# VH-VL binders against q9vpl3, part 132

Target 1, 224 residues: q9vpl3
Amino acid sequence: RGKINIQRPKAPHYERARVVAVTQPKYPELPKAKSCFKTRAERTQQQQENPYNEIIAREVRNWLDHSRLVAFFHLSSITADDIFRVRVQLHKQNLHLKSYGSKIIEQAVKNTRYEAIVPLFHSNHCIVFSPDPEKTAALLRIVRRVPQMVLLGGIVEETMLSRNQLVAYAQMPGLHAVQAQLVQTLSQAPGHLIQQLQAHQNSFVQVLDVHAKNQMNEETPKST
Below, E stands for the ipSAE of ESMFold2; O stands for the ipSAE of OpenDDE; V2 stands for 0.75 times the mean of E and O plus 0.25 times the DockQ between their complexes.

## First folded at step 6 (VH-VL)

Design s64 (framework fv_anetumab)
Fold by ESMFold2-Fast, scan of step 6:
Structure s64 (fold): chain C 224 residues (1-224), chain A 121 residues (1-121), chain B 111 residues (1-111)
Amino acid sequence: as target 1 above (224 residues)
Amino acid sequence: QVELVQSGAEVKKPGESLKISCKGSGYSFTDYWIGWVRQAPGKGLEWMGIIDPSDSYTRYSPSFQGQVTISADKSISTAYLQWSSLKASDTAMYYCARDEGIYDSYYFDYWGQGTLVTVSS
Amino acid sequence: DIALTQPASVSGSPGQSITISCTGTSSDVGGYNYVSWYQQHPGKAPKLMIYEVSNRPSGVSNRFSGSKSGNTASLTISGLQAEDEADYYCSSWAGSYTFYVFGGGTKLTVL
């Protein structure tokens, strides 16, 4: 389709009511036949956990399907106040910062074209979504100010890009047709993104270590 | 056609305030960060600070934190460097310079012509 | 404030090659591939000659090249010409908390 709109999952009220109904306790019946005896807690947990996770997984899939820009980041320890300020700055540029559990992301992308992104989320992570790929430069300009967020790669116009490819895309503003051609050209090396991320693990760890060291030096307690 | 044009030379006395300017033209002003670099007479270059004109985010070198204020007015594509109270040690050439400011862009591609500030009693 | 270490001066003859070093630490030159070099003629603003260790901007002569080994970056100028006589400054990205550091500068004399 030529229309990319973010659609919400089913209303929270409806899904909440459905979850409550499904978790409603029932008395166990005597085993006159070969029936599985489950405790009320086991039934409640299975019903609550599976439906809720599926709802969130559908939300993640919806964001992936309807965003023309998706950027993946490693997220180091950051305060709630600091991440909130980042979220506000990004929102002003129609950039939506989301964080989901790795297992929910795995469930969302399993058996889909997005399955290749799962290895990016084995550590602390966050994702930025936008319907506007021209906001890639604005995104990277904002993230440059946030040492706790380290770019891993992304998806632009449904094409997987490595860290370096996404940066190159951002550095070519005002040339939409050329940028689209570049994205298509870079996508002709399937699997390259995952290989690059795995190969750069040592350099990534080194950069994070230098970052932590510099952060400790700058955070030296001041006393009168 | 990218150009950074700085305000003219200034001669001031210690304790006076001063605000110098750097006007960008030939590009989208809010798409690039503006850094300020100082050069004392006969000395090398010192980075002072930088501003993202899109939201006025600023970052300062530790040596200049609290000594100067960097600001920008995106409606007129101009960045500013200002002092509340000048000292004789502030005598220097001051350059503004453009940095793409994108994640992996960490260099100054275009520079202003410089503003000479002389502080003498 | 910590500056990167450069030789105060270097000299060469027309047609020769010279190299200017820029030594930092693992937190700047050694830790990143974001070293830039700037040329400054007397009374003029600096001009970008090299960025990201070895890349040349459009309009910069291919006689200028950059490299890095460990904590030391180098600017090499081949086929020296009189107009190359200037001060040369290196700069490095030093992380998201420090941003930029500059070298002390090197005066190149073409004799």
Scores: ipSAE 0.341, ipTM 0.651, lowest interface PAE 3.0, mean pLDDT 79

Design s65 (framework fv_anetumab)
Fold by ESMFold2-Fast, scan of step 6:
Structure s65 (fold): chain C 224 residues (1-224), chain A 121 residues (1-121), chain B 111 residues (1-111)
Amino acid sequence: as target 1 above (224 residues)
Amino acid sequence: QVELVQSGAEVKKPGESLKISCKGSGYSFTDYWIGWVRQAPGKGLEWMGIIDPSDSYTRYSPSFQGQVTISADKSISTAYLQWSSLKASDTAMYYCARDEGIYDSYYFDYWGQGTLVTVSS
Amino acid sequence: DIALTQPASVSGSPGQSITISCTGTSSDVGGYNYVSWYQQHPGKAPKLMIYEVSNRPSGVSNRFSGSKSGNTASLTISGLQAEDEADYYCSSYTTDSTWYVFGGGTKLTVL
């Protein structure tokens, strides 16, 4: 426990007057002046966010460096309760569901072989991390029940895999050394992987369009 | 050796209840989903539904939703298909089959030998 | 109802090649690479022959191959043998409110 020093009971009126002068609201005059001030404040806020973003980007890099399994998902609208239940199921399998802003992802993967995936995170997304690549099958089993999460691809043992390659990896039980060799064999150049991820995303959008159209037709009752 | 062993043939009357079984062996039962497929005499295959034995999550074909119940007991590695009230049209061969149940695995790698259910008055 | 269309029967002679088609729509066969093929001998359970369009399980002869073009998947059996005489069913994932849809089946006769 610390001790309190009371040796400063002087000039209370001046101290209170200064506090009131500093905290008192300013009377703004013109909308254009306010708009210019707001723009400046917005720029200052964005610049002041840079140190925080770098700290979180370091956290993301730490997850990438210490995770042997990273899976990327497109995330459609989902309730907080539903995503919480998914997170709990994943956590029981040592799978960690994280969501980061696109700018943070960009900072985390800048100057790495994975930099080219940044455009894929401009839509709603989430990432699942695990130190255990054997959990890929458990991950995909849980996600199969969550239509709002669409697999885009992933990284296994530092190798980028397309959606189809990650699914194939999940179907290969076996010795660690054999799996590592298979992962290397299945890997593709970053350009080809990005093309496959974008193609899958476009296919998913088409599926959503068909589903939405069918749902609208069903919602308009045409009984007898 | 992976094997799915189904219960024996059943002969029932309309209105009776029935529960048939499918026991998995030679693998981790909770790591795979069990689907049920129907085959009427001289006809083709129809998917009825599927279960994840790890938490008993079920999904049914629209044609069979409400007509049958799928369940599982993971302590004895057994899945079940049951009817509360049988109809003559339920006469068929019923197969259980294993699916890896991961994201886009929509095929059955191992099948049970089948259970013949005959419903007649 | 059967969503996928297969020919009711196909025939061939020993040593020949035959092809069985399986036609769907863009919401099943055409939209996804989740086509599987099953072989069923009379009185027996189906056996997986092909999965994910063209993959063979361990123990399935390399005489069996699968392919897909647009909305039609195909099972090709080369070097036809008497033991290949069976019913063949295709299956696909579908977005139309079911996870699995089967074709009507094709009876293969080896003459």
Scores: ipSAE 0.245, ipTM 0.600, lowest interface PAE 3.0, mean pLDDT 79

Design s66 (framework fv_imvotamab_arm2; at its last look DockQ between E and O 0.35; V2 from the best seeds 0.00; counts 0 for: pae O 3.4 > 2)
Fold by OpenDDE, look of step 6:
Structure s66 (fold): chain C 224 residues (1-224), chain A 121 residues (1-121), chain B 112 residues (1-112)
Amino acid sequence: as target 1 above (224 residues)
Amino acid sequence: EVQLVQSGAEVKKPGESLKISCKGSGYSFTDYWIGWVRQMPGKGLEWMGIIDPSDSYTRYSPSFQGQVTISADKSITTAYLQWSSLKASDTAMYYCARDEGIYDSYYFDYWGQGTLVTVSS
Amino acid sequence: DIVMTQTPLSSPVTLGQPASISCRSSQSLEYSDGNTYLSWLQQRPGQPPRLLIYKISNRFSGVPDRFSGSGAGTDFTLKISRVEAEDVGVYYCMQGTHWPYTFGGGTKVEIK
């Protein structure tokens, strides 16, 4: 009984070999999805040439140009759900949370007055836009609830502000309140002046009256 | 002038519910957060929780989570601390305090006069 | 939770003499924004706490200049240059950097 060499099975008869060769399912080599092996560098280069990036950059510019309040945040290990929650809260206040890649931001602000913000975008970041600078306090109140959002700075009324300056700005009374206070102060000034002027006149009149009374008392003959 | 005025002293029995109040005045009530602090007799201060009166967002210290409820009514500029069922161990002075309520404020600048809660069988 | 340790527990002081209170945190209290949210509170007998110092060294409104705060990282100090009778009470450090906020155990300042 010939030892069936299991390790080197005798080559099947030529005809059987041919049939087996023809019946072997040729699995199409799945095209190595070139996309999975693109190096970070290749991905970055492709992103630079993507017409879509230009469109997004334009969008960012539009937001910057039309916003009177812009705040920059670093995101530290925030979940998508948390971001969504914050977005909803901000939206209720007409605050718009956006996230853009650093390269897009760089492209968007290149050769613009906003170029100074580029260094703020080294990691995961988000931007909050608002047409209303009065919403600064509301913004900061909302983000306080989200420790993963770290305020880096912002732009208010076309002025770049540090984090501390932005916080200080939020603590100031609104423009209308300040204006009202100014008007009140200005309206009181004339009144005070008039009072001071009248005080001197009244004092003078009182002195004259006292003098007149004294003269009258001296002229009243002691009717013996 | 910023003022926080708390409700008067309470004497309760174990198992009873209690709600104490803190009314803010002299400032925009919705712009600042209100915190609650417990001080047991002869002991130190314990932070309990904080509330944003603007939308009633609340955060609790882990030690007080589920033990108390903090709420606010912005229409009357009042914050509340409540218990559903008091324990003898809840006997303490309770203070409300104002937090700046913005990102850069992590301290209590103005304090209420305190509410003494006594729970005795 | 951040543990705040105050020393001494009691500080008997002679009127007109200086007092110093130490507060140590279990972790750095420096926040990512560069601020350190350490505060000092004074509680006089039978009164609510009062803010004295915020962010390590800033005196709150109405606080006398004899009170000063210093420190960095995990070590903080409150100094009273000349203790007055009205300074009797318990002093607390508080951290607001990390959630939840925590207080030190307090230091009782008494007049000898």
Scores: ipSAE 0.057, ipTM 0.592, lowest interface PAE 3.4, mean pLDDT 85
Fold by ESMFold2, look of step 6:
Structure s66 (fold): chain C 224 residues (1-224), chain A 121 residues (1-121), chain B 112 residues (1-112)
Amino acid sequence: as target 1 above (224 residues)
Amino acid sequence: EVQLVQSGAEVKKPGESLKISCKGSGYSFTDYWIGWVRQMPGKGLEWMGIIDPSDSYTRYSPSFQGQVTISADKSITTAYLQWSSLKASDTAMYYCARDEGIYDSYYFDYWGQGTLVTVSS
Amino acid sequence: DIVMTQTPLSSPVTLGQPASISCRSSQSLEYSDGNTYLSWLQQRPGQPPRLLIYKISNRFSGVPDRFSGSGAGTDFTLKISRVEAEDVGVYYCMQGTHWPYTFGGGTKVEIK
């Protein structure tokens, strides 16, 4: 009769940054170059990749718009056969495993409430999308067998959830009304979610700093 | 009420085969994993392996790989531990235990009553 | 395999007094997700094991608040603030961070 106690964390205070993000998205200033020299090939490559990046960013926006469940994972070294098996398993549950470059993610979430997720994608990663938020438990069951996939957090019903909150969500009863009520309650604490994601990010960045630099070079999408 | 009910005590001779059972009730059997744990007389606990009954995904402790077979029949909500040829050193209490089988759940929450296996030469 | 070493092997305690059990692992039990999958089990005489504590310090449902867990890295402690007669038994730590899962050797708590 015993069950894992799902403990609700105390709601954090709302941060003023939320009001600014809702009313007027802030255009980031381009980094000021301290060196004024760039190779012609580097400049040309950047120009050629912008249209391809926008097409892929539109794809990511479409996934975000049509997915009621989005989960973010750090991805350790994994064989192509193993990741393929995971993708097939997830697909059977209407769970769609994707990976995109960090620049693509930045473009995709620009002018949306999800801009806070961008730092998660500076390291090796993958994303799982699904229209079915009730599949969260199935997702966590599949990745239990895959130690290379480390949960960072997610989005359920347009609400950002920390790792712990997403796990707690998966353990709730299967009644739709109860799960919707949980998401509604968690949406009243958005600042706490951001703090938890930032803490996770710092831990992963320290461990993966050298490795992430090498891996990010390999994840840049190639144009036609 | 979650229950794991194991088959009764067994007295066997070396070289005989044996299959003991663990029937789960009071929960969705295929949503949880079942692990097997050995306790030799007067000794501590040893993890033998684990099974996901939904598709029979199985992992064994290296010490027990090739020594036992773990299986499940989800139609009757039952997991099994099986020996093809028992040894006197297999004399022990054997427990089944339930693992939630999802991310962040790497522990056993409910345990069976145990099955005493006695193998005498 | 991760070796889990418990001390003491036996802990005679006067009723109502505290008991403290240590568990030391041969490697860090911190997993890459930042969690540590260390649990504590109780086995009363003639009974199967029972879960007390998971993830270092979380009490399982129905476990009295006199049981508490603490620790980090390789060193972990189970405390019983006031030992009661029903607390007699053997206590095991278990790690689920590394495959294969392993148990400590056990600590017998008994009344003096």
Scores: ipSAE 0.357, ipTM 0.694, lowest interface PAE 3.0, mean pLDDT 79
Fold by ESMFold2-Fast, scan of step 6:
Structure s66 (fold): chain C 224 residues (1-224), chain A 121 residues (1-121), chain B 112 residues (1-112)
Amino acid sequence: as target 1 above (224 residues)
Amino acid sequence: EVQLVQSGAEVKKPGESLKISCKGSGYSFTDYWIGWVRQMPGKGLEWMGIIDPSDSYTRYSPSFQGQVTISADKSITTAYLQWSSLKASDTAMYYCARDEGIYDSYYFDYWGQGTLVTVSS
Amino acid sequence: DIVMTQTPLSSPVTLGQPASISCRSSQSLEYSDGNTYLSWLQQRPGQPPRLLIYKISNRFSGVPDRFSGSGAGTDFTLKISRVEAEDVGVYYCMQGTHWPYTFGGGTKVEIK
């Protein structure tokens, strides 16, 4: 309900004279209403969650909820061809390599039991999902060929495991009862998992720095 | 229980082709990688290359790239080392060895008995 | 390629006495996963190599406790606390951290 409701109408005179004037718009430049509409749409979109991000975050939640094996990797520079070959090899073993932005991961796991994984995704990363935890050994065997993918840890049967714990799990795939006991035993150090995962990621960065330094020393000809 | 059995000794002339074998038993063959190691008479060990039998992925030592071919047939749990044309310098003992193939297992745990290859005119 | 240097070339020891073998790598053997893939192999005369120690200090199944490994980074040691007659042979260190895998030149252990 506007102020116009209390106006005193003089319809006949106003309709003939002022209506004719209003019917002749004299706006030679782009209407400010259109400019304002763009700014408003842009700000509304920026302040509200992007609908695309919510859809993808929902996809990530679905993968986490329906996968009995989830493995997290730091991903160094790798060619599109090389990562495609890895994806094909993994797919043959019902292992699904996915890459999602850090904000999408954070949105997907916020207020869930998986929220602790968010720090792992501050750098380049990828995730492998599978409904079959028996494929952990196959996963690690394939990733062994890809030095650009460094295992940070994972989730097996809804239990978060460090890199070493996941590797230990992979070494005992033939005994289901022993696997269940192993998961329970390996998960005996809650609270240190994130520190262990972050330490591993930091160790990888340190190794990369040493490797880069060694490559610079090698490429700088001093032994001729 | 775990055993790698290699084919018997070979005596060949330069220019001949040869394929030697390494048969795995007592374990899941596709869960482990097989490496090949050369030992020249009276010398030390040299890594030649390795194969993942699950999909025949191979990695060679630079000094052996193009010199030999490593392959595997998982249906008969056997890995192979092959030369298209032997040289006198290929005279050596050749070992196959199992690499655990798991992410943190980069060492050879079980070894074959060796295949002596003699190349002479 | 990583160069693995073993010392000594030969180690004559008296039965029951300790023996120590050194292995030095041209660069760090610590892998990006935090593990160090340094192993020790024993080769008795006329036999294939046999794994003794993996990842610096882990004794392989069936290996007597008189064998121990230690070290970090680039410097590693295999120690035999009390050498027995059956310990005669050549010992090799091996690195699996970098492709290609490389071996030390070997150390011959023999009884005086």
Scores: ipSAE 0.014, ipTM 0.536, lowest interface PAE 7.5, mean pLDDT 79
ESMFold2 (binder alone), look of step 6: mean pLDDT 92; pTM 0.948

